# Designs tried in a protein design chat: VH-VL binders against o60147. Part 195

Target 1, 175 residues: o60147
Amino acid sequence: MLEKNKYLYIFRHIQTNQVLLSQGNVLKKTALFQLPYPLQKPVAPNGMRPAKLRKDHWVPLLKVEFPNESMFQSVFMQLLNYRKYRSVQPLTSDLLKLPIPVRRRKIMRQEVPNTIADLADILNKEKFPENSVRLQLSDKSDSEYADWPPSVQIDSEEIKLSRGFREKTTVDEAR
Key: E = the ipSAE of ESMFold2; O = the ipSAE of OpenDDE; V2 = 0.75 times the mean of E and O plus 0.25 times the DockQ between their complexes.

## First folded at step 9 (VH-VL)

Design ya108 (framework fv_tocilizumab)
Fold by ESMFold2-Fast, scan of step 9:
Structure ya108 (fold): chain C 175 residues (1-175), chain A 119 residues (1-119), chain B 107 residues (1-107)
Amino acid sequence: as target 1 above (175 residues)
Amino acid sequence: QVQLQESGPGLVRPSQTLSLTCTVSGYSISSGYYWSWVRQPPGRGLEWIGYIYHSGSTTYNPSLKSRVTMLRDTSKNQFSLRLSSVTAADTAVYYCARHEEWLSHFDYWGQGSLVTVSS
Amino acid sequence: DIQMTQSPSSLSASVGDRVTITCRASQSISSYLNWYQQKPGKAPKLLIYDASSLQSGVPSRFSGSGSGTDFTFTISSLQPEDIATYYCQQSFSTPYTFGQGTKVEIK
């Protein structure tokens, strides 16, 4: 395939609100490695690693278009680093008072606002050209989790793609 | 079925550039993963040198950054290492390896190529 | 850079013994730790990833545990083919760093 590595796709789990990052508009089973709290315990059979990615449980959160692959990779790696950094921070005393299942649900629910805030923070630190980064959201109100720099243009239209971000032809639209 | 194989000169003179190539079979280097070089001086431990991502983006160990260049040749399904201004301290077995994107574990390794830096 | 300290540097054990190797990170790395086996003259082989996940095709006698800064690798019943040097590796951030290795020998 001829897909450019200048798009960042972000998906949200419909039940847990956990977030997955992807370079392509289709989630791969290895994307589940991103999750600090696995949705299910993996089984390791002989010779092959199993994956239980339920693509119908993940919906688009946002799509970011960068002017080139260098800018995409810089932002993508920084976003991954922010995510890893968050995973090693001490839990607040308020969270420690909660039972483990309740605590994890509360943490998972914050992944969407945290990811959006982290993305905006990275873009504010990078001095990209005005209107060079295009952001399209599934719910435009999610853009309010952060203050965006002049380099970011937020599309007026929300994402209306299939659950995998796959861009539809007229034949696919008839489905 | 994925295999990695190092190739290149086994002897390099001090001050010259060490050049190695990793040939990958069973998987396209442009389709995914990070592709790394790791070295091991005789009788010592492992040192990560750097990686090239399937898109061509590179990250190098800061200790070697000024001397390292990694390139890919997608038509030959190869990626390469160039290490400039070598000294005896660069004598090591050089491995190519791939690692998964998120957890960064090295799941496939080449057999290793011994490079001796000697006059 | 994240420093990985491995202990012991070497050990000798009998077939059937439980062997334990530890690895300590200079800062918290969550579960981003992998374990490799390297036999003389061979490339390293991945045994454990994400601190405790067994790589496909690896015998169940190998296991890993830990999180944050302290990690343990265990061989529950040492076999002759397990003679090797074992390395831990942090994958939390670049540069990726390895422990100095633990040489496992059979008496």
Scores: ipSAE 0.390, ipTM 0.765, lowest interface PAE 3.4, mean pLDDT 84
Fold by OpenDDE, second read of step 10:
Structure ya108 (fold): chain C 175 residues (1-175), chain A 119 residues (1-119), chain B 107 residues (1-107)
Amino acid sequence: as target 1 above (175 residues)
Amino acid sequence: QVQLQESGPGLVRPSQTLSLTCTVSGYSISSGYYWSWVRQPPGRGLEWIGYIYHSGSTTYNPSLKSRVTMLRDTSKNQFSLRLSSVTAADTAVYYCARHEEWLSHFDYWGQGSLVTVSS
Amino acid sequence: DIQMTQSPSSLSASVGDRVTITCRASQSISSYLNWYQQKPGKAPKLLIYDASSLQSGVPSRFSGSGSGTDFTFTISSLQPEDIATYYCQQSFSTPYTFGQGTKVEIK
């Protein structure tokens, strides 16, 4: 059996730009647990967690292929930790001056670049072999949100957008 | 120049654990690449066993995963293979090899170490 | 797993002959195919990587071509020192797998 657990998919919400991590090219309901409840105190920067997963509201942001599952797991967990860290950080004075709905929108708009930057930071720290990590973005310009280490090779071809999932490739498997 | 050398017992009894070590010279395993074990039964083809990265991350062949453990010692510039519950089918020449990062071709190999499983 | 099938299993040719070996993958592996030479009692030696790239120090009489599922290894002019078993190997995905080998002999 082929190794199938070394692929990270990151999805963004088409309206809110919230971000979900996925082990596999299809979002699972459990992915929603990555988002905080909307009424939690303090209000988390990530805004809100929908009651139900609407797959048609999410599109692939990027795909990462790791050398093996262990490396994937490491990066995956670190990404979650980075998100958690942000969720507990105090809001800036500038944000606090804004009405809550406006504040939430501003924070959510930063989730995509923040997640990309987090990924780059984690990969920089991991010191993987040169060109051992394959990155494919839905928008190539998104790669500009971060400095990527030599371990990362950015694919020249953009990932095709599919709501809730990415179409299967030769090595991809629906999860 | 990069050199790999296998070492370990050439004879293992059935149900015991095969243990081999690969010593790398001319290149630090901590500098990169992946480090693999490949075996070849007498008169047969090649079978990839798995690889290890200097961080300790491993990937094993599913056919052997339940029995295989790979470790590395960066201080000694070595990595090792353990294969448990061996049978006659595990008799083979065992090679350690360096694995290229992106294209994953094996550019450097050890000379190989014959391990015979016999009572 | 991806199965690699080589053809032929063995061949005998004369010095100076053109030798061709084929390798077929059970699924597309793009260009992630490598060719090795193994002489008796020795470890495999990398000759070709990425389907067609010649490894440094390898004679130019060796070449490779192909993509997807079908690949070809060629010795343009067989030499006595080329007596060996040749293997293809896919590096597209784990577990990495090898062809069964092609034994090349001289008449």
Scores: ipSAE 0.000, ipTM 0.555, lowest interface PAE 13.3, mean pLDDT 87

Design ya109 (framework fv_tocilizumab; at its last look DockQ between E and O 0.03; V2 from the best seeds 0.00; counts 0 for: pae E 11.8 > 2, placed apart)
Fold by OpenDDE, look of step 9:
Structure ya109 (fold): chain C 175 residues (1-175), chain A 119 residues (1-119), chain B 107 residues (1-107)
Amino acid sequence: as target 1 above (175 residues)
Amino acid sequence: QVQLQESGPGLVRPSQTLSLTCTVSGYSISSGYYWSWVRQPPGRGLEWIGYIYHSGSTTYNPSLKSRVTMLRDTSKNQFSLRLSSVTAADTAVYYCARHEEWLSHFDYWGQGSLVTVSS
Amino acid sequence: DIQMTQSPSSLSASVGDRVTITCRASQSISSYLNWYQQKPGKAPKLLIYDASSLQSGVPSRFSGSGSGTDFTFTISSLQPEDIATYYCQQSWDTPYTFGQGTKVEIK
């Protein structure tokens, strides 16, 4: 059994690319409150916050293993703070000129690279011991969104979870 | 099953206004999605005209914005297109189509309605 | 406006052949690229959305890939019923724009 307390999972929505943080591989309903924008009808994918958590709409983006829960908590809280900070920043004039759907998409698409960059920045500042943090990505190319400190070792193996947070089956790979 | 159907006159005189209505069945336009018009001149490619949301919010192609008006009637589950000051260049098959907010792919289309601009 | 350029404009291939169509955007559109099939006298039909997602009910021989500015549409094994014109469409920004189309014929 995985020690859930030292594992950070970051999930992305398969359509909107919104990002949720999770302690362990189980995404809780309360994670939806991480989304900074108010609920508007219709629900996702048409809304910014889904009314219900649909696990099949979320996939793991990356997994981070920390040496202990304390380090996890520190990084987790900092990530939330970074997100909050971004959510209260005024929109640029260029974004304000765009239709609402286009504007929302552009904002949401930035969440993945921003989150990865945030994580790297936080880890750089924390100065954890060398190779003490293990990073596993669903897509290795996503690691290119940031420069990682020596404390981070990137796993050569990709996350093998499909929609709904389940292991990929042969059938899934064939699709 | 979601179905879209275009209706309106197939012939319009130059300088007049083209008017089409799209009737949606199997899904309430008030429930969500965006509702677009796309046209295709004979033997040519596709041109997006604009979309309307059930709230009445519209976005038009800048190339046609000055001549385009889209409306919706939620009670009838319909949305409409008006194109003013038509010329021969506006002769096309006109499609209504649906797309969702985030990805904006057109998943359902009408059969299309040919509108010919001729004197 | 974002310009979409497809290549080739037309192609002819044999049944069972692998067919590849490319689409290039004038600027980055991330993965907001969709592929449609249009048969003569019919409305376009959505095949691929978000660059690589297969629309429900669409045969698995159809696929898409790419991100940013360069995209590829593939038919792994061309079938007689695949005779049509195929279009890419960007949904990144308004106005939504389409490629000029690729006419696919069978030899």
Scores: ipSAE 0.149, ipTM 0.709, lowest interface PAE 2.2, mean pLDDT 89
Fold by ESMFold2, look of step 9:
Structure ya109 (fold): chain C 175 residues (1-175), chain A 119 residues (1-119), chain B 107 residues (1-107)
Amino acid sequence: as target 1 above (175 residues)
Amino acid sequence: QVQLQESGPGLVRPSQTLSLTCTVSGYSISSGYYWSWVRQPPGRGLEWIGYIYHSGSTTYNPSLKSRVTMLRDTSKNQFSLRLSSVTAADTAVYYCARHEEWLSHFDYWGQGSLVTVSS
Amino acid sequence: DIQMTQSPSSLSASVGDRVTITCRASQSISSYLNWYQQKPGKAPKLLIYDASSLQSGVPSRFSGSGSGTDFTFTISSLQPEDIATYYCQQSWDTPYTFGQGTKVEIK
């Protein structure tokens, strides 16, 4: 009978910036079902589902702690629905003018800010109790993608990145 | 600045319960992270005992699970270890430590508390 | 349980020498391997996390590499203050487990 805190874990891909949602802090292969894959010959600009989960290609984006399962399930399902809705919308004229590789990259790079904005929008609309939801980010500046409701407490410490790939790339780029 | 400090008796008789408390400063134990106990028998390697997550959920090393209880007191910012039915094999330095959630490395450690089990 | 095997169990080297310690996991742990330094009478101190990431405040002469089952830890130029025992630790799955340690001495 004891209600237990439930956690939403969000990961991003180090190369494509695609986003995966998880109930645990370790991704399972079944999380890959969240990624689009071709049903027909023409391929959308979104990335394709890989055949194998490469855990070293996915890093933490954020974690959310909910006080109970009901709140978690509501937010989790709504996040999936927001992504599904966005994936079927027509591309804008500005995007269609871009070369296909450039368009694909631009769409994928929006996945992180879009997911963060979706999360905040859901939390604003659900009217959860003040300070009932705890949020921790890997990069605190990512909180700037959205306006957070009073229900959200943002942790002052960042999540450590799981791989040094981005840090090593930044050093190379400074050359 | 995060600091961890162990406290508790240094001598415990066989068959009794070993009890230790870790007092945390500089971070609220209910705000994040995993809070662990790790022990080291004299002259030997390290053994993870278990953790209490910032939500209060616990996970214990299966080798000790039947004898271990961990609790927290968020108002005092403390978490504790109880190990029942101790024997001489439980003599060790006991460390409390915090570990990062995503990579699970122990980034902050207490100074350690030697607990001797003898008659 | 995932067993971690370190080698060597001890070594002796001169100041300025390059020192290498290896750690092998009984199954793949991806990059979830950490390295600690422990001086006598002190708690372990984190040096390297996620196989190759240097902890803040740790000198750059320390480094780590590897993935899967085979990992290495290197001190590029051994200093007198590096006398300690070094441990690897896997953070892939509970119970978290440590290698048996490698004692490093100055000859």
Scores: ipSAE 0.007, ipTM 0.533, lowest interface PAE 11.8, mean pLDDT 82
Fold by ESMFold2-Fast, scan of step 9:
Structure ya109 (fold): chain C 175 residues (1-175), chain A 119 residues (1-119), chain B 107 residues (1-107)
Amino acid sequence: as target 1 above (175 residues)
Amino acid sequence: QVQLQESGPGLVRPSQTLSLTCTVSGYSISSGYYWSWVRQPPGRGLEWIGYIYHSGSTTYNPSLKSRVTMLRDTSKNQFSLRLSSVTAADTAVYYCARHEEWLSHFDYWGQGSLVTVSS
Amino acid sequence: DIQMTQSPSSLSASVGDRVTITCRASQSISSYLNWYQQKPGKAPKLLIYDASSLQSGVPSRFSGSGSGTDFTFTISSLQPEDIATYYCQQSWDTPYTFGQGTKVEIK
């Protein structure tokens, strides 16, 4: 019943292509804290609560299966760190020439290729056993954003789910 | 409602091991979050000791890493701290606390347990 | 390790005054900074997370701002129940580190 903590679920936003990482197949509201550009979050001097999670706006990008929880934890934490470090890097001069809304759209659209490249970079450095990590993508062509190590096996079958990783009613929050 | 409660001996002799347990109610420690220990010497500031992830993996403050062990007991919904080779410098109020993985802010705290290291 | 420098160490102000506390990180931590209130004999209480987000149930007179290395915590109109020590904490990387604390007293 309970899935072991050896799966990484990666979602993308249907309009912005922003990416959310999850260790469960259902997104939690706290996942929105990963976003550098919160969805319609107003800015106020006293701070504001995060925007409401619209689970129906997030679709599967890819699912990663690890042979054990230790490998999952290592890769998951490294992906989070890559994501944090990307958010604080100086913008290129080309991006700085663009109006803020256009600049943000371009940055958001790069999250999919960036996440895939980061995942591959981590897996290339970790030297896991051959065929020990299984990737299943919604769009198999997204695998072409990176060079994969021998440890990775890409599933020939694509994810066909159109609304998250579950067909059942999505629970917005779980305690 | 989530609640955390520390328990364990309030007096430990120098060179011995300090052992504390945090009992969690209202949420399963194996279902999510990071579970931490934070200490505060009398009249001083806060020092993070380490955490145990809901899976059982641990990360410790490098300053204490050689002396710290954290364990979980999922059947009792508890996690524990063991600090070996204690000295008077380890006298402090010890708090257990929870934080989530993205922003790592401590949203729930135990009430604190004073541990005095004295002969 | 990321060092957090908090100032001032203590301050005294009158009820209704605006109180400002600052924290400086030894390296850029983006917005990964939290503020806590600790009353004597009690555990710390989260007031602000992610530099500027107000924790649910916390009065609106408390606010935070800043990014990168310099952060500010403000009480817009000091109340008697606000007598406490306030701590900043960086959540960018482990080990998590706290400022030295600012003791707020009423004159």
Scores: ipSAE 0.007, ipTM 0.612, lowest interface PAE 8.5, mean pLDDT 84
ESMFold2 (binder alone), look of step 9: mean pLDDT 93; pTM 0.945

Design ya11 (framework fv_tocilizumab)
Fold by ESMFold2-Fast, scan of step 9:
Structure ya11 (fold): chain C 175 residues (1-175), chain A 119 residues (1-119), chain B 107 residues (1-107)
Amino acid sequence: as target 1 above (175 residues)
Amino acid sequence: QVQLQESGPGLVRPSQTLSLTCTVSGYSISSGDYWSWVRQPPGRGLEWIGYIYHSGSTTYNPSLKSRVTMLRDTSKNQFSLRLSSVTAADTAVYYCARHEEWLSHFDYWGQGSLVTVSS
Amino acid sequence: DIQMTQSPSSLSASVGDRVTITCRASQSISSYLNWYQQKPGKAPKLLIYDASSLQSGVPSRFSGSGSGTDFTFTISSLQPEDIATYYCQQSWSTPYTFGQGTKVEIK
């Protein structure tokens, strides 16, 4: 496919602020395996993942457009690795002092700032052409969680939460 | 039912290119998922070679990256492996396999194709 | 690359015995570990994914546990058809890597 997969779609949970990364504009149930904490009763023995996806509970956070699929893949894989590395780091002493439900809520709420900071860090390390990466946010103030490199252009139009990422395909959007 | 089948020459000369094709039936390779090649030298363990995503994007094992190319043919529902500059160390059974986008476990495998590198 | 080390390399046990195989990752991989069974001349077959989840159609005598760096695979009551080599595989990051395998034989 000529222009497929040059977009990264980032969702946030309306209640917990947890983040899911997606290669498509609609979340798949398998995306829930990104989550360390259950949002509803789990069916897995480890109890760390929800039994089903509630698509109406996830809203757009950020859409990233890359100039080509190779750049998309590089950034996407690095973001997944950053998230995985964060999830296995030892908890700080401050977090360990908190009751488990309070601790989890605090960790979950930090996923939005952390994901944005990680994305910016990756883009600052990669040397992409000036204005080649386009960011469209649902709330432009979320861009303040990081310093962006010259390769990034922030779209003046925000994503409407009521629309989600329900847009034309990559090819149709280019037209 | 989803089935994967490897095909290609069973004998390759040293310095030549090893070429294998995986034909997928019962499922469209364009419907998502990652399509991999995994090899196993005689009497040894498993080594992941690389994958191709449904879009055509590829990721290769760094140990083989300079010699590996993977391509897809969506009209034939096939994906292929090319491994250049082969040596006797490349003698192995080559498997094609699938995993879902986030689960990263190989749930469907081909039967395997033995490729011998010999002069 | 993440190195996966299995123990033991081989074992022999009697029908009905409890068999345990361990797998250690060189760095933390959370629960991103899979277990495969491979019979002679056949492709590997997925038994366990995500450290502890049983693949559909796989007998309940097979189980997995563990997180981080240390993982265990158990056959609660060994059957003759379980003669095979078993492999662990990390799915945390590419390149995906496998353990060296554990050969299970019946006396």
Scores: ipSAE 0.014, ipTM 0.620, lowest interface PAE 7.7, mean pLDDT 84

Design ya110 (framework fv_tocilizumab)
Fold by ESMFold2-Fast, scan of step 9:
Structure ya110 (fold): chain C 175 residues (1-175), chain A 119 residues (1-119), chain B 107 residues (1-107)
Amino acid sequence: as target 1 above (175 residues)
Amino acid sequence: QVQLQESGPGLVRPSQTLSLTCTVSGYSISSGYYWSWVRQPPGRGLEWIGYIYHSGSTTYNPSLKSRVTMLRDTSKNQFSLRLSSVTAADTAVYYCARHEEWLSHFDYWGQGSLVTVSS
Amino acid sequence: DIQMTQSPSSLSASVGDRVTITCRASQSISSYLNWYQQKPGKAPKLLIYDASSLQSGVPSRFSGSGSGTDFTFTISSLQPEDIATYYCQQSWETPYTFGQGTKVEIK
C-alpha cells in the first residue's frame, strides 16, 4: 500500500483537453470542482452543477512520484495556486476578439500545455535533489512543453490507455 | 452520516495549554478531506485556526502559528488541537469542522465546545 | 491576509421580504466564496459554496452570486426560521477568513 499524497495523478479530457488534478489514481466526484463548468449537461432542470463524473471520458496525462509527502504537498499546493491565479487573470486582447464558445475552447485546449509548464516551473524553483522526482507520461512528446530540472527523471515507459494509472499484474502479462 | 464532536476541558488557566479533541464518525479522517479548528469569542465572529490534511500535514493561521499544534489519531478517528500559553483572549467556542479539498467549504461542523480562560 | 467585509452589519425585515447581504474581498478570489447561517447557540451551517452553488438540503429561497471581489447573498422570501447571523468566507487561500457577520432580525 503506497502512502497517499506521494503521487500526483493528472488527467485530461479526451475531447476538450481540460485537466483534472488528483491525489489518487481514480478520480473522485469532487475533482469536478476544479472546473468552472462541467462538460456534462446539467442533469437538474435549474442548471445546477452536475454531481456526476464520467470517468471513461478522462484519460491519464501524467503521473508524478515524489520522494516524500512534504515535497508532494509543496508542489501540489503551488500547482493549485497557479491554476487558481490563471482563472482570475485578465483575458488577452486576442482572446477577447473571439466569440465566447470559441474563446472557451481555446482556453480549454491550453490547459495541457499550461499545466505541464506550471509543473516544470515549480520543480525548477524548488531545487529538489537530482533524480528525486519521477515523471511518467501517456505521451512523452508532452514533456517538450517545458524544460525540466535535474531533479526530474522521465520514465521511459509511457502510461498505456488500456491500463490507466493501475499497475499491470502478472495476469496482464500472460500470453 | 458524518458527525463531529468536540471534547476537552471547558476551563483552562492563563499560561497553560488548551487541549481539545474532535471525534469523527461516519467517515475515516485518513481517507480524505481537511480537518479544521475554528473558534468564535463570545459575541464575535469566526476565526480559522488551522487544518490537518488526511495525510497528517498541517497548516496554521499565521496569527496563532507559534502556539498551535494539531495531531491526528487514525486508530480512534480523532484529531486534536493544542494551543499553548493561553490568555483571556483565547476564551471562545471552539468548533471542529471538515472542509472539502478543492473549494474548501466547511460542510460539517461539531456542536462547539466553550473554553473559558480564567484563574 | 484577505479581508472580508460584509454589508450591512445588521438588518430588520418582515416575513416574505427579499433580503440581500453583500460581501467584499480585499483581492480577487474568483468564485471561492462560501455563505454560512448561524443561529444562536448553534454551529454555522453551510448554505452556499463556490459563490452560487446551493448546498444539498438547503431551501431554494437562498441564493448567491458574484465573482472576483464583490458577492451577494439573497433570501428571496424571508421566513421566521431564517432569523440568524450570516457569514461569508473566502476559500481562495489560507488563512481562511470570514466576514464580520450580518444579523438578520424580524422588523
Scores: ipSAE 0.188, ipTM 0.708, lowest interface PAE 4.8, mean pLDDT 84

Design ya111 (framework fv_tocilizumab)
Fold by ESMFold2-Fast, scan of step 9:
Structure ya111 (fold): chain C 175 residues (1-175), chain A 119 residues (1-119), chain B 107 residues (1-107)
Amino acid sequence: as target 1 above (175 residues)
Amino acid sequence: QVQLQESGPGLVRPSQTLSLTCTVSGYSISSGYYWSWVRQPPGRGLEWIGYIYHSGSTTYNPSLKSRVTMLRDTSKNQFSLRLSSVTAADTAVYYCARHEEWLSHFDYWGQGSLVTVSS
Amino acid sequence: DIQMTQSPSSLSASVGDRVTITCRASQSISSYLNWYQQKPGKAPKLLIYDASSLQSGVPSRFSGSGSGTDFTFTISSLQPEDIATYYCQQSWYTPYTFGQGTKVEIK
């Protein structure tokens, strides 16, 4: 029963705009299995990629605080299911008309709007108490990608962390 | 190392469905890459049929799209091709191949399976 | 669809000769062009990707160049084992399309 399980941390890749979901404020390399597209080219000849997570390439997108672990688990699992559903769908005819590099970049950029819309859709379907779910965004304008239910309270202050969800201190930098 | 191997009937009757399976070893088909089918009629060039992405999403050549289905069996590390309503024009060597996500070059190929469409 | 046209359709050259094959795309494909070698009865083998990048394990006598619509593949010193048909392939749009092939024979 750890309180850390009531937070959902959502990260955005600074170059591709791809999104990762995390139960903790530090990304683990296993989170990379969520990505629709790899961040690195294969290392030929056998296609092996250096599987190092560049933590400095991931910035906070938003943090969701739930009142309890049960609500966190429900929303987190539903969000993962939405992402999996999106990943198996055929590409739209509009996307297929684009050059592959342009198509790939457009799909990757759409992950932020899609993740926010999916989160809002899940929260609108659930009957959570008023103001029980707290959202804190890095860019408050991203909240405009969706209509939020009464259960959601959007924090007036944006996340000011430049990398991940951890503040750097002189002590942390020395370690 | 990564290996791909085609299997399935070498003879299919006109109007029937051509069915081939590609067995992959050395890499999980759900972990990355696009997994494609490419065919080559005797004495002719190469034609891309379609791919299944490691997520399960499929894209087919528009010229064949109404007749093509690709499926993935992640437990067996296999992907398959079904081509319906075949004619003599579908006689070809069928290759399964892998291509990477960034530049889409085909880096590993199966040995090819000849499928003859004949009465 | 992008049409890929190779030139010549076939050639004969002597061991040690410089061999050049060209590939033309019907519209600009940037550098998204790959070259494959296919020996009789075998699957194609990747030689060059991204117009000019040599695949690992491929001999340095093979090279590629070009961008946009016009691409060149070169074998700097033809060897007997290089007898094969060579194909270009674009990866700019789906469907992926291949050239008609260039058959290389040794005299």
Scores: ipSAE 0.628, ipTM 0.846, lowest interface PAE 1.6, mean pLDDT 87

